# Designs tried in a protein design chat: VH-VL binders against Uncharacterized protein y4mC. Part 26

Target 1, 209 residues: Uncharacterized protein y4mC, of Sinorhizobium fredii (p55562)
Amino acid sequence: EDLSSQQQWPGTPLSRVEALAVLQTLNANLLSNASATLTLDRWCEAHRLAPPGSKIVAKHVQGHDKPANVHIRKLLHVGPNEPIVYRHVRLACGDRILSEADNWYVPARLTAEMNEVLNTTDISFGRAVRSLNFTRTNLTARLLWSPLPEGWDMSAELPVSSSGPLIPPPFLLEHHAVLKLQDGTPFSAVVESYTNNVLDFPAPLLYPQ
Below, E stands for the ipSAE of ESMFold2; O stands for the ipSAE of OpenDDE; V2 stands for 0.75 times the mean of E and O plus 0.25 times the DockQ between their complexes.

## First folded at step 11 (VH-VL; framework fv_teclistamab)

Design f4 (from e1 with light chain D95E; at its last look DockQ between E and O 0.77; V2 from the best seeds 0.00; counts 0 for: pae E 2.8 > 2)
Fold by ESMFold2, look of step 11:
Structure f4 (fold): chain C 209 residues (1-209), chain A 124 residues (1-124), chain B 108 residues (1-108)
Amino acid sequence: as target 1 above (209 residues)
Amino acid sequence: QLQLQESGPGLVKPSETLSLTCTVSGGSISNRDYYWGWIRQPPGKGLEWIGSIYYSGDTYYNPSLKSRVTISVDTSKNQFSLKLSSVTAADTAVYYCARGSRLFDWASYYFDYWGQGTLVTVSS
Amino acid sequence: SYVLTQPPSVSVAPGQTARITCGGNNIGDKNVHWYQQPPGQAPVVVVYDDSERPSGIPERFSGSNSGNTATLTISRVEAGDEAVYYCQVWDSSSEHVVFGGGTKLTVL
């Protein structure tokens, strides 16, 4: 895609404050919901990232594997020989990929129907396993990009305006979580990485015109 | 084949800033699976991690060095860099750049490719 | 901050088994990585995530980790295995990579 078509925010201290506020709003919404897909549906609609009525679509990314390591096996409470499957999905709103999700999951803890759907379709992981009524334990949530320096809210100097636009890097936010059955049994370790397309709308208007 | 190469001055005066660049070839620094690291080794001593950077700019630093260290990335040149300010003789070391592989989270963070290292001497 | 303790040296006869330890409080809850550093060379990872081997590392290199001790085991030791070996973890509380002090393996 041509970067000249992106909506760009001014390279000002105000735009950086707005970017941080918007990112932390998304972060809080994601952390308060077990389903990233539902949160992104609302985000896409609220910020008009695609034509009205558009829903998040998933695309299964195939052709590479990231085998589970001993750490993932410990998180999932499985031994060295339990089969674990890696699955990589991109979540898009129209043409905009908003996130990438990596799941390491234990097929033996899912139904045969769930495994069939995960193996043969592009469905998002959370949607495929929704009937488990799973819970989510968030392990970490981190901004991969800090629009403002550490200490900005007290004593740190704010950045001066630049002549160019604010250019967010490709990934802005990363979450790590474990999905668990109702009885607390873990069945998926997930990494969710959110792209700069989550900010692909005009900077908020915060002053009179 | 992935290759990392350190470059920069081999001699730095006390109180000045040590500045090194790592050039990555045979692979892209713009990869969501890696944090790129700097590790140093004083002559005859062990390894000390300085910090690691993601290509989007997210950075982790050794707490003991954090006040003096800046690591940066330039994706257009496929490079990442180290600046260490206010150097003393204690900062004399071989400096390595390395690719850090991470699966899932930081518990699995290890350095799977290393540069050859460059000796930086801080004069008396 | 988190500390890893290694013996400063280990000596072993050719063809025998070398065991290099890495001690740490509850290190069994962490993932341990091991590096070989021959004299004058950069380190090379030989074991990661406690027991995994990179492609190209001989099967005679193996690792284990439980309780307060991780161990790198080198069976059928060769003269070419003489090097300093470092263990490494990530300390989540300080968000810090920690290396052990290194163990010089001598093959006599």
Scores: ipSAE 0.519, ipTM 0.827, lowest interface PAE 2.8, mean pLDDT 90
Fold by OpenDDE, look of step 11:
Structure f4 (fold): chain C 209 residues (1-209), chain A 124 residues (1-124), chain B 108 residues (1-108)
Amino acid sequence: as target 1 above (209 residues)
Amino acid sequence: QLQLQESGPGLVKPSETLSLTCTVSGGSISNRDYYWGWIRQPPGKGLEWIGSIYYSGDTYYNPSLKSRVTISVDTSKNQFSLKLSSVTAADTAVYYCARGSRLFDWASYYFDYWGQGTLVTVSS
Amino acid sequence: SYVLTQPPSVSVAPGQTARITCGGNNIGDKNVHWYQQPPGQAPVVVVYDDSERPSGIPERFSGSNSGNTATLTISRVEAGDEAVYYCQVWDSSSEHVVFGGGTKLTVL
């Protein structure tokens, strides 16, 4: 599926630096907060990606199930027979999908109410389990796309200016994490892929250009 | 059904660059769940991972080969490629491209689909 | 660097059970995958995530992983099972796909 956005960033070295700075800012914000949903709420508002007052909305993605593997079960401290639910959603800011999330969670470690809303609504996982005051342990955080090459801050050859805009791939960031109850009990593993729509706002204009 | 096919010259001279392309059919290379890999096997020897690439361009390389290896991807052609510079006789091998399946983190990273492999001989 | 150690060869009579081991430091904390490579062919995954079987792989193939040893078990071995078998892990510390040296299974 094509998740490309109307990118407004020019294909200049400066724009690439700006893009990297913005992406790393988002990355830092996501890594410093337990809830990706809330972080994206703020991101959406700050960059005017949707009308004022808009909140991130989850949309269930229909498709193939992804059963929890042995690693996920180990990570969640559950045996082979403990039920684990897989949930795939897209997080939308208005009309823009900002991320996709794969969530494996242990329903027995959630409240009945939480399970109900997760099963019957498009509520984001973070919102659904917010009252748990959960903690997040980030396992992997990777920039899937870099507007600048590795070593750009040293002696690496930089891309030349292009006549066209930057064309980021559909996904720019990927995070893997485990969510834990207050007592340290893990209850969810999550994979988050953040789309190029996180940059779908006018490129910063720095003076002079 | 997913299929992978290696293509490129079967003979490379020492000190030159080995170049191979993997063409993927029956499925898109642009998928969140896969890092596409190159694996080689010298004659009569075991398997050696070269590197893997995500459709966005993100790469992992074998540390022993990193300085000589470049893997790239062309989503428009549903292909990914391997370049290995400064080759020697030690680089003679059957080269496989493969789909690397990854569900969560990298704990479950394995290759579920393979090309048939292509022999590349380094000889003067 | 992380190393996986396999016996170079294992021999078994038809109908018997073959066990191929893969040794590695705390390999039980990793997920081990197994590949079958018939002569002159590309490898095929026969077990992944320690004990999972891909569709199409017979139930005769099973895997286990604990401590410092992972094991591929092939029950009721057939002539067609003769191949080289490789174990494989991802080493997160070095960000490296690591293969074992391979075990040649000979069916007597």
Scores: ipSAE 0.655, ipTM 0.883, lowest interface PAE 0.8, mean pLDDT 94
ESMFold2 (binder alone), look of step 11: mean pLDDT 94; pTM 0.960

Design f5 (from e1 with heavy chain S52E; at its last look DockQ between E and O 0.47; V2 from the best seeds 0.00; counts 0 for: pae E 6.4 > 2)
Fold by OpenDDE, look of step 11:
Structure f5 (fold): chain C 209 residues (1-209), chain A 124 residues (1-124), chain B 108 residues (1-108)
Amino acid sequence: as target 1 above (209 residues)
Amino acid sequence: QLQLQESGPGLVKPSETLSLTCTVSGGSISNRDYYWGWIRQPPGKGLEWIGEIYYSGDTYYNPSLKSRVTISVDTSKNQFSLKLSSVTAADTAVYYCARGSRLFDWASYYFDYWGQGTLVTVSS
Amino acid sequence: SYVLTQPPSVSVAPGQTARITCGGNNIGDKNVHWYQQPPGQAPVVVVYDDSERPSGIPERFSGSNSGNTATLTISRVEAGDEAVYYCQVWDSSSDHVVFGGGTKLTVL
């Protein structure tokens, strides 16, 4: 199977339903697990988005900074002078970037080893701090792109079938969350944007078509 | 430098649909960090949020206007638009388009760039 | 619906300090943003996230937020500060941007 080509979903009502179902499944999985990285590992494997055995690899995005604001500091229960590190990464499944993540974290609440790997490697944040057995509090979760209009399950007008494929925007989901230590102490705020590559597999074939 | 400019008819008849377009220059609407909103201000009154849209089509609307409001985005033109149906004299206002900004969560959501506004008068 | 309450007007002499309040239920748990709107102009953000200043905004402008009241403080008020000031929050319960009624600051 050629993984280098972008898969296209038909522009049919059925395909739109399928796309929504798939996206909501991913959304549910992401929201029910503390680590987005691990969730994407499973997603990548299940949908064959990379060769067997592949794992999500983080790619650190250099060149810009987003300093923590007052709101982030409040959420993290830190004062104005407490160091907060911003880290921007792209999570890749093979050659496909599945998400981008903005992470603000309190290095003083991590181990020295964690800080070291976060500063010197492209390890995903979730993997780096996995041993903390952290919990995740989701603050916002948005379906940025809906294949079907609101109320489609009632009486809303549905898009007609088109000869062209579905054209998802670059990002389909966005999550905002706070990560907490076992004692409830927050240590990280994270924004996750999930790309249309999460759907970069053949559209499900349902019978009859 | 980012600039927003409202355009559209300044006069709309009652029961018709108000239509405005905001043209964004100096930056892309297809930026994952921002939303694009509409705010109006009746003459001599305060600001009222109408709604906003993400480049992907995700929208938020003022509940009081939701049934009449449609916001859309055209990334190819770097524009987003407002439609307000069934207008009355109460819809007479200066309409502003603005960029919605937030670093994290909606709690920090505010408008950092505004258009100059365009007056829309509803009159027969 | 969530409501923000501002005094309709505040008057201050040049050089003095103006304080504009914004009341809301547990507003201290929210982030308050402030806009300045000179006559006939579009609003401009002067304070965001309770106390942050955008680039270009003088340090004379400051904000605080606790309990049920947010406050915009303008020190050493100048004639050019005469404007209507609006507070704003995002209400998570209704996914609603909420503006205060606005406060007209008059410089005597």
Scores: ipSAE 0.677, ipTM 0.882, lowest interface PAE 0.9, mean pLDDT 94
Fold by ESMFold2, look of step 11:
Parts: sequence; structure tokens; C-alpha cells
Structure f5 (fold): chain C 209 residues (1-209), chain A 124 residues (1-124), chain B 108 residues (1-108)
Amino acid sequence: as target 1 above (209 residues)
Amino acid sequence: QLQLQESGPGLVKPSETLSLTCTVSGGSISNRDYYWGWIRQPPGKGLEWIGEIYYSGDTYYNPSLKSRVTISVDTSKNQFSLKLSSVTAADTAVYYCARGSRLFDWASYYFDYWGQGTLVTVSS
Amino acid sequence: SYVLTQPPSVSVAPGQTARITCGGNNIGDKNVHWYQQPPGQAPVVVVYDDSERPSGIPERFSGSNSGNTATLTISRVEAGDEAVYYCQVWDSSSDHVVFGGGTKLTVL
């Protein structure tokens, strides 16, 4: 009975409304917590995306394919010659990758111990730097896919039912943020992207049994 | 490696609809970092952006063409398409598909891979 | 809408330095991208984000952007650099990609 997220969400107007409500519930939970890892721990448990008691596991993805551009350097208040390190981490619950985080950070603004652990382990960025008691400025929170068209809640017409399931794209939600030291100094620009595995459970049943 | 290939008719009659498809190979169209665009170039003239599409279906169009243009995506075929209605001789051009690369915001938006282009002639 | 202005042509001798300008109101606040289009070929990005160079583009290509002018600089120009060069930005006020009119570089 383990269906993929694509097969578990019918292509009906009701299912589309449910999918949007679930996605925006996750979005609100992520935006109201400085730690995406904590939010995803709760999400995984609540939706049984892994065996009970499972916690989010971070995996550092090797390879530096995304150098900092001029806008990232502006966000970090650094010049063109300041060293910036790119780090790509996947957050998984059991077998399900729930998110990918891309960090561009300024090593000179971290402790030597933090830089060592980031360079040598799979630790999530937020856990590695937690002792900074950093703050987070959310820049954007974008649905990469909306199950309903723009204006659905007023005059726009809802999509007609299809015979097949909803086909969510690989990534559904994206947050851009800057992490700052307590004095407001930025030290990391982050893109957090959430996969369609966050919906890998049956659509809510909205009828009594 | 990523490749983009335009396909479609090279000759279209006035008042008809120009229809082109871009096939993406060596990479997935369902990538959060990229938009998929159409640019045209009339013979001997400069580049004109037509519009682009995100794999979710969100589109952005050149205001001068918006009333006549439709861009669509088929993620299952790794393709995106252009339709330009009510064409005239002024629509004769080489049509390129391209990958738009961005990060963080639209200010860093540029086309890092281009197709070879296909000439479409509008003639009776 | 937002307008990018380029000179229609620039001529240089082999080994000299070519400078191609792209003018725009407060263009220094935007990211400028540059494309090379050899005759009969598709454009290829040679500089992005004002001054970044894609892998495989020679170090002879460089860019700068400040005030109302962005500049593509090609040092030690070779005959193979003959092409039309376009600048491009994103105009956030209209959600519109804007290209310059193009500059034909002739290597004498």
C-alpha cells in the first residue's frame, strides 16, 4: 500500500485544495522556526514518512557547482576577494530526501572549530553553527509549484478533474534567507528547497468512516 | 552535457500560428534553478526576448508579444514549446531556445545554454 | 521600458584591446551579462554577473559595471573574436529581459 506521492493525490479540485493547504501548512511551520531540521523532524513524525522515532539525517553533498555571485556577496556584505565556501546538504527522513540546502558562507565569520566540522563531517549547517545563536532573515518564500491557479480563491476557475493523479514536480517550495550573527553581521546566504517527498502520504480523506 | 534543440516548420503562412518545440537532453527541465526561454533574431537585426517558462508552468512574456504568445512545458517529454499566433512577415526570424540561469533573485538572470536556432520564414 | 544602448561597431587591430560599452540608467545596480555571436552562429555567454567568466572562456574576456556604463573588455584580440556582442539585463519593474542592440567587433 506504499504509493508514490504522485499516485496518492488524485487529479481532482478537492485534492488540489488539500495539497495547497498541506504545502502552506509546511511553509508556515518552516517560516515560524529558525531551524528547518526541527520542523522536518516533526513533519516526518506526523506524516509517518519513516519508522517511528526517526530523525532527520544530514548528508553533505560533495562538489562545488554553484559559486557565489555578486548578489550573494552583496547579501553577505563582502567584497569580490573575500573567500566564500559553498556547501550542499540533503536532509533525509529514512529513505526520503525532504530538502536540499545550499549555503554560501564566510569562513572568516565562523570559529575554527565550526569550519573544521563543516569541512570534515556531514553535519547540517545550522547544527554546526548553533552556538552563534544566529538570527535568520527570510528574503523569499516561493511555491515552485501551486496545485491551483493564481486567483483560485476569488474569480479564477478551478481546474477540471483529470483521470490521472497530481504530478508534483521534484521541488515544491523554496526559501531564501540570510543568517546573521547577533550583531547583525551576515555570515551565510541559504537556499532551502523542499522536495515532493514532503507530500509522500495519502491525500486527506474528507469523509467520515 | 546539456543540449537544446529547436524543431518545427521553417515556413509559416501569414495569419497562421508559428509553433516550435525545444527538446532538452543531457539534463532535466524540472530544475529549480532554471527558466526555459525563447529568443528570436530577425535577419540582420538584434536579439529579442519572447518569453520564458518555469517547469511548474509559470510564464513571463515580452509585453509587445504577450497577446499572441503562448509558451508551454511538458516535463514528461523534457520539452517546452512556443506558439505565436497571427504571424506576419515581421515575425520572420531565427528562433532560439535557451536555458535561463538564476540564483536568489531575477537580477542574476542570463542564458547559459542556447540551441542552434531555427529560421522561420513567414511568407505566402 | 528599460533601454540598453551599445555602439553599433568597434574596430581593433589584432593584439589590441577592444572595449564594448553598454549604457543604461543606473546599470551599475544591475547584473550585466554579455554574449558573443559569431556570424551565422548561436550566441554564447562570455561574461555574466558583470565580471564572472564561464568555464572555457579565455581570461582575455573581462567585464566591469558601475554608474551608467557596463564594459566588456577583450584583451589581445584575435581574428576569432570577430562577432556581434550583446549585453543583457533583467528589468525588475516590468519582469522583462532586455538586450542591447549589439556591437559588431571587427578585427582588422
Scores: ipSAE 0.055, ipTM 0.647, lowest interface PAE 6.4, mean pLDDT 87
ESMFold2 (binder alone), look of step 11: mean pLDDT 94; pTM 0.958

Design f6 (from e1 with heavy chain Y55W R99K; at its last look DockQ between E and O 0.36; V2 from the best seeds 0.00; counts 0 for: pae E 5.9 > 2)
Fold by ESMFold2, look of step 11:
Structure f6 (fold): chain C 209 residues (1-209), chain A 124 residues (1-124), chain B 108 residues (1-108)
Amino acid sequence: as target 1 above (209 residues)
Amino acid sequence: QLQLQESGPGLVKPSETLSLTCTVSGGSISNRDYYWGWIRQPPGKGLEWIGSIYWSGDTYYNPSLKSRVTISVDTSKNQFSLKLSSVTAADTAVYYCAKGSRLFDWASYYFDYWGQGTLVTVSS
Amino acid sequence: SYVLTQPPSVSVAPGQTARITCGGNNIGDKNVHWYQQPPGQAPVVVVYDDSERPSGIPERFSGSNSGNTATLTISRVEAGDEAVYYCQVWDSSSDHVVFGGGTKLTVL
């Protein structure tokens, strides 16, 4: 029964250090694991973002498709006439959307069964194509928001305390990657964007001991 | 519907700083898929890109203007701004703000929503 | 920096087809966008990503891009199509937006 958890992240230098540490812990976990979904499962449980035992639920988002451009076609080693399918999925923990994923993939490089489930269900892309035993090449992994300035760890000057809370923007972290078959053939370009809901818990209480 | 509106003085003296603000309405400036750009057009001439900004503060500038240009964003006001220092008569132009679509950091983007433009004249 | 080359003008009779070219080294490897700018107005995108058409743009506007040339094609040209047309790319190697010099379409 935790009625005291309504407090925000304070606008202090300590809170900014904590936020950066927490955000970069998530970033490192995502980069060092094969499954973003499993990483988010653990994150959700560890931070009580939903009832214990909750699993990440995927939801296919339709209606605002983003067609592949020439850059995506280069990443996928395909010509201008190769069919490419766009798929947008949100990953949620309870009622909290933790991430949105955009996939541009080459259906000809998947099995008929994989294409069927991707076309007809809300399944996450990684789960649908799991049996390919694909590899992942990370192209970019960046903070869209950093609570501390570049070079903070060698600087004498941290941000000054404010009386208001930290207000993270809607998206905090973004990964770009290419998924490849065992032989190195690319089959999907992905953008994974992580929402401020990943920090939707009280700031850590750090007390002297 | 998303709308962009330029505002600022229409007359600037040589050597001073040109300052413009673009107000975004009908949508949020804090969008993962959008870049916000400034483009100018001297009278009777073509379009020249000045620079673009992502809501997180990442900026991209035309190298020919980079030493004189600052673009900034104020997400709380849903606005982004242009400052061009040390102006001369060559900086007289219609200035447009525009929304660009973002896909990857190195992916293509184009400007699908434009402001109506504001003429800035540099004259003594 | 990357350069886009357009013819300065194209003339066409009403009802005919206009073709406006945009030249660039290996432009077929880039996404090309096309803007229509009527006199005294802001530009409006009419084709993006080589051949995609925004909602509300008639199907008589089309685009293609291969090799060193991208082309905007306007079939059944109307007097209202008279404008300056610009091509544009993002050059990812230098992080620059590049516009062509513009092509004035005159409808006879």
Scores: ipSAE 0.049, ipTM 0.614, lowest interface PAE 5.9, mean pLDDT 86
Fold by OpenDDE, look of step 11:
Structure f6 (fold): chain C 209 residues (1-209), chain A 124 residues (1-124), chain B 108 residues (1-108)
Amino acid sequence: as target 1 above (209 residues)
Amino acid sequence: QLQLQESGPGLVKPSETLSLTCTVSGGSISNRDYYWGWIRQPPGKGLEWIGSIYWSGDTYYNPSLKSRVTISVDTSKNQFSLKLSSVTAADTAVYYCAKGSRLFDWASYYFDYWGQGTLVTVSS
Amino acid sequence: SYVLTQPPSVSVAPGQTARITCGGNNIGDKNVHWYQQPPGQAPVVVVYDDSERPSGIPERFSGSNSGNTATLTISRVEAGDEAVYYCQVWDSSSDHVVFGGGTKLTVL
């Protein structure tokens, strides 16, 4: 499936700086909060990516299972026989998919109610387990796309202005994290890929230009 | 069935740039779980990782080669490429492109599909 | 830099068990992957994530990882198992794929 979206960003050096600034802001917000869902709720509202009052919803992705590997089991402090559930979802803000997430979690460490809603509804994982007051340990966080080259703030050659719009790839950010109960017990590993739809709003106009 | 094939000149002069392309068939290069890699092997020696690239353009490079290496991806052609500048005889090797599998984090990053490899000789 | 150490060679008679070691500081905390490279061929993964086997790889191949040593075990060795075997890890401190030096397995 094509996750590309129409971007409203010109292909100028200034626009690239703005894009980087916006992406880093989102990145910072995501890294400073335990729930990606709640962060995206706020992002969606702030950038008017959906009608007012809209909330992030999870859309289950049908397809291949991704069994937990030994690394995930180590991270979750479970043995080879402990059940781990894989859940693949796309987080939508209105009609825009803002992220795609793989979640491995230990159902035995959740409540029955949580497991039920995770199995039967399109609730986002973060929202489903919100009452746990869980903490998030970020393992990796990367910009998969940089509007500007490395060293742009020093002497690196900057891209020239183009006549066309800025065209980000489908995914811009990727986070890997472990979610933990209040007592420190890990209960979920998550991979989050954030789409270019996070930038699907009018580019900021900075004056003078 | 996923297949990888290296292509490019087998002979490069010293100080020039080695350029190779890997063509992927039987599957899309645009996959969330894959970082596509280049690995080389000097004659009679072991394997050396050069770098890996995500289909979005995100790259990791071997620190010892980083200053000379550029890996790029062309999703429209389902290809990714390697450029190694300022080559010397030490860069003579069989070069492999490979599909890297990464389920979570990087601890489980390994290469499950390989090209047949292409010998690149650096000689004047 | 993180270094993986393998014996340069291991010899085994047909039908016997070969053990190839891969040493590294606290390698047990990492996930070790093993590749088989027959002469003149590209490497093929035979064990990944310490002990997992890809489909198509015989059960004769197994892996373990603990402390400072990972081990690839090949039981009931056959002539076709003669190859160079490489261990590999990801070093998070340097974001580096690290290969061992390789072990040549000779079937006597």
Scores: ipSAE 0.766, ipTM 0.906, lowest interface PAE 0.7, mean pLDDT 94
ESMFold2 (binder alone), look of step 11: mean pLDDT 93; pTM 0.952

Design f7 (from e1 with heavy chain S30Y; at its last look DockQ between E and O 0.82; V2 from the best seeds 0.00; counts 0 for: pae E 3.3 > 2)
Fold by OpenDDE, look of step 11:
Structure f7 (fold): chain C 209 residues (1-209), chain A 124 residues (1-124), chain B 108 residues (1-108)
Amino acid sequence: as target 1 above (209 residues)
Amino acid sequence: QLQLQESGPGLVKPSETLSLTCTVSGGSIYNRDYYWGWIRQPPGKGLEWIGSIYYSGDTYYNPSLKSRVTISVDTSKNQFSLKLSSVTAADTAVYYCARGSRLFDWASYYFDYWGQGTLVTVSS
Amino acid sequence: SYVLTQPPSVSVAPGQTARITCGGNNIGDKNVHWYQQPPGQAPVVVVYDDSERPSGIPERFSGSNSGNTATLTISRVEAGDEAVYYCQVWDSSSDHVVFGGGTKLTVL
């Protein structure tokens, strides 16, 4: 990814606070909604990360397989021989990849139509299975990068103001979750890594600066 | 093939800070699936996890060592480092850096590649 | 803190089957990983996720996990299998890696 095309946030204490506030807002939105896709739709629109009317699409990442392990099978309440499909995608808002996701799902617990579109289109998983009205159980949620150190709100030493921009790493958030049918039956495990493109908009202007 | 190599002083005085660096070759630290770890082993004793770090700087520490441990990463050098402050003789051990592999959640977090280890002796 | 308990030593004759246990409260609900550490060498994972084998690890090595006990089984034990074996889990309650105390496998 070419970082030169990204919006740069100042390396000031204020900008760091703003970045943290924005990231935590996104984090809160992602954790409070079952569908990451729909949350990212709204995020993309709100921050004008793509032309109006744009929707999140899933770009399949080919060439890699991550078979479900015993932990995933336990979580999904399936035996060793029950088919589990691994789907690796990058969720794009226009030209910006906002997240990368690994999905392990039980095709037998989806409709034939859902399986078909998941196998043949660039539809995101959340959108494909939206009609299930599924629930999401978040297992882990991490801020992989913090613009401010832990304890910044207390007595932790804060980074000095820099003349350079903030340089977020490629991934800023990571979520692990299990998706469940209305009856509580799990049908998918998901790992989501959210990219620094979620911040690829002009830093908020707060006065005085 | 992936290789990890520990480097740093083999002798540290009590109350000083132990500093080690792990150099990773044959693969990038930039990867979603790995948290890079430090594990130590006192002579004739078992393994003890110190902590792990993601390429972005996210860290997990052993609660018993957290107050003294700092793990950092330098992606430009494909390295990650360990600092252990206020060392005592109890910190004498072979220190290993290792790649921690994780598929989903943390239940499957295990170390699939190890350095050869470096002995660090705490002595006056 | 979560604790993994291993017997300090196990002895077997060549060609026999060695079983190394790892005890932990409800360990069956966790994923157990096993490491082999030959004398003077770094550990090597021999079983992960209870029963999975990395590439290059002989089929003689197998793992199981249920209830409060995980077991590493080494069939047709060879002299080269003499090492210390460690079990390991992730403790989600404290978010840290936990190793067992290690079991010295002696091949008689």
Scores: ipSAE 0.869, ipTM 0.935, lowest interface PAE 0.6, mean pLDDT 95
Fold by ESMFold2, look of step 11:
Structure f7 (fold): chain C 209 residues (1-209), chain A 124 residues (1-124), chain B 108 residues (1-108)
Amino acid sequence: as target 1 above (209 residues)
Amino acid sequence: QLQLQESGPGLVKPSETLSLTCTVSGGSIYNRDYYWGWIRQPPGKGLEWIGSIYYSGDTYYNPSLKSRVTISVDTSKNQFSLKLSSVTAADTAVYYCARGSRLFDWASYYFDYWGQGTLVTVSS
Amino acid sequence: SYVLTQPPSVSVAPGQTARITCGGNNIGDKNVHWYQQPPGQAPVVVVYDDSERPSGIPERFSGSNSGNTATLTISRVEAGDEAVYYCQVWDSSSDHVVFGGGTKLTVL
């Protein structure tokens, strides 16, 4: 099977149901875990998106700053003068970028070692701060693309088969969350955007028994 | 420099469908940071948001209009479009397209670039 | 849906300070954005997220937001500031962009 390139699914109603089921399975897994990186490790392994044993690798994206605004400062319980750092990373499994994460975090709430690693390496944010044993408050989760229309499960007509493959847009799912210390103190506001590479495996095959 | 330009018929008959297209130049609609919006303004009145769309097709609509509104994107033409069905004289307005910028979530959603607007008159 | 209330008009002399208010229930918990619409022109954002200025907007434009009132302040008003000014929020209860009714600023 072709795990090294974008897999195309048939443009059929069945494939659309399968795509929605797979995407919502990923969504549920992400929402039930404090660490997106750990969830993506398991996703990559389960769907063979890279050689067995591969771990999520982060790449720090530089040159684009997005300073925290008043809303982010309110979410982090900080005043206007508290330093907040923006960090943008891409999370990849092998050569497949699975997500882009935007973090606004309060360096004063991390250890000096954590800040050094975040400032000098490509480490993923969740891995760098893992020893905080942080919790996650999910604010929103939204499909940026739905393979099926609203009401598909009751009264809406499913799309007819198209002549071409199902073509997901580049980003499919977006989460907004706040990461908190064990005592509830927030230290990072995060946006996680998941790419169509999360579906880059063959469509599930349904066979009669 | 980013520019947005509305185009479409200036006169629409009652009960017909109003159709407008916004052409984006000097920047790409294919961008994870922006939603693309339609806002209207009846003559002498205030602004009313119609809806916004992401390049993936994800949409938000004004609840008062959603039964009559469809917003769509065509990333290959760098355009997004508005269809408003079953129009009446109350739909006469200047229609603006705009780029919506947000940081983090929807609380920070505002329109940082606007088209020049196009007047659409609904009359027989 | 959420309602924003603005005075219909404000008049100031050149060189003075104009204050345009935007009222809403607990608006201090929201982020307020402000637009200037000169006569016959499209709106232009002048303040966003309560108090941030876009590039190219003079420092004499400023904003504040607390309690039930957000305020756009224009110091050293010039004749070129004559316009209608709109406030705007996102209402998370209905996922809806809400505009105020607009305030016409007249420079006498």
Scores: ipSAE 0.457, ipTM 0.802, lowest interface PAE 3.3, mean pLDDT 89
ESMFold2 (binder alone), look of step 11: mean pLDDT 94; pTM 0.962

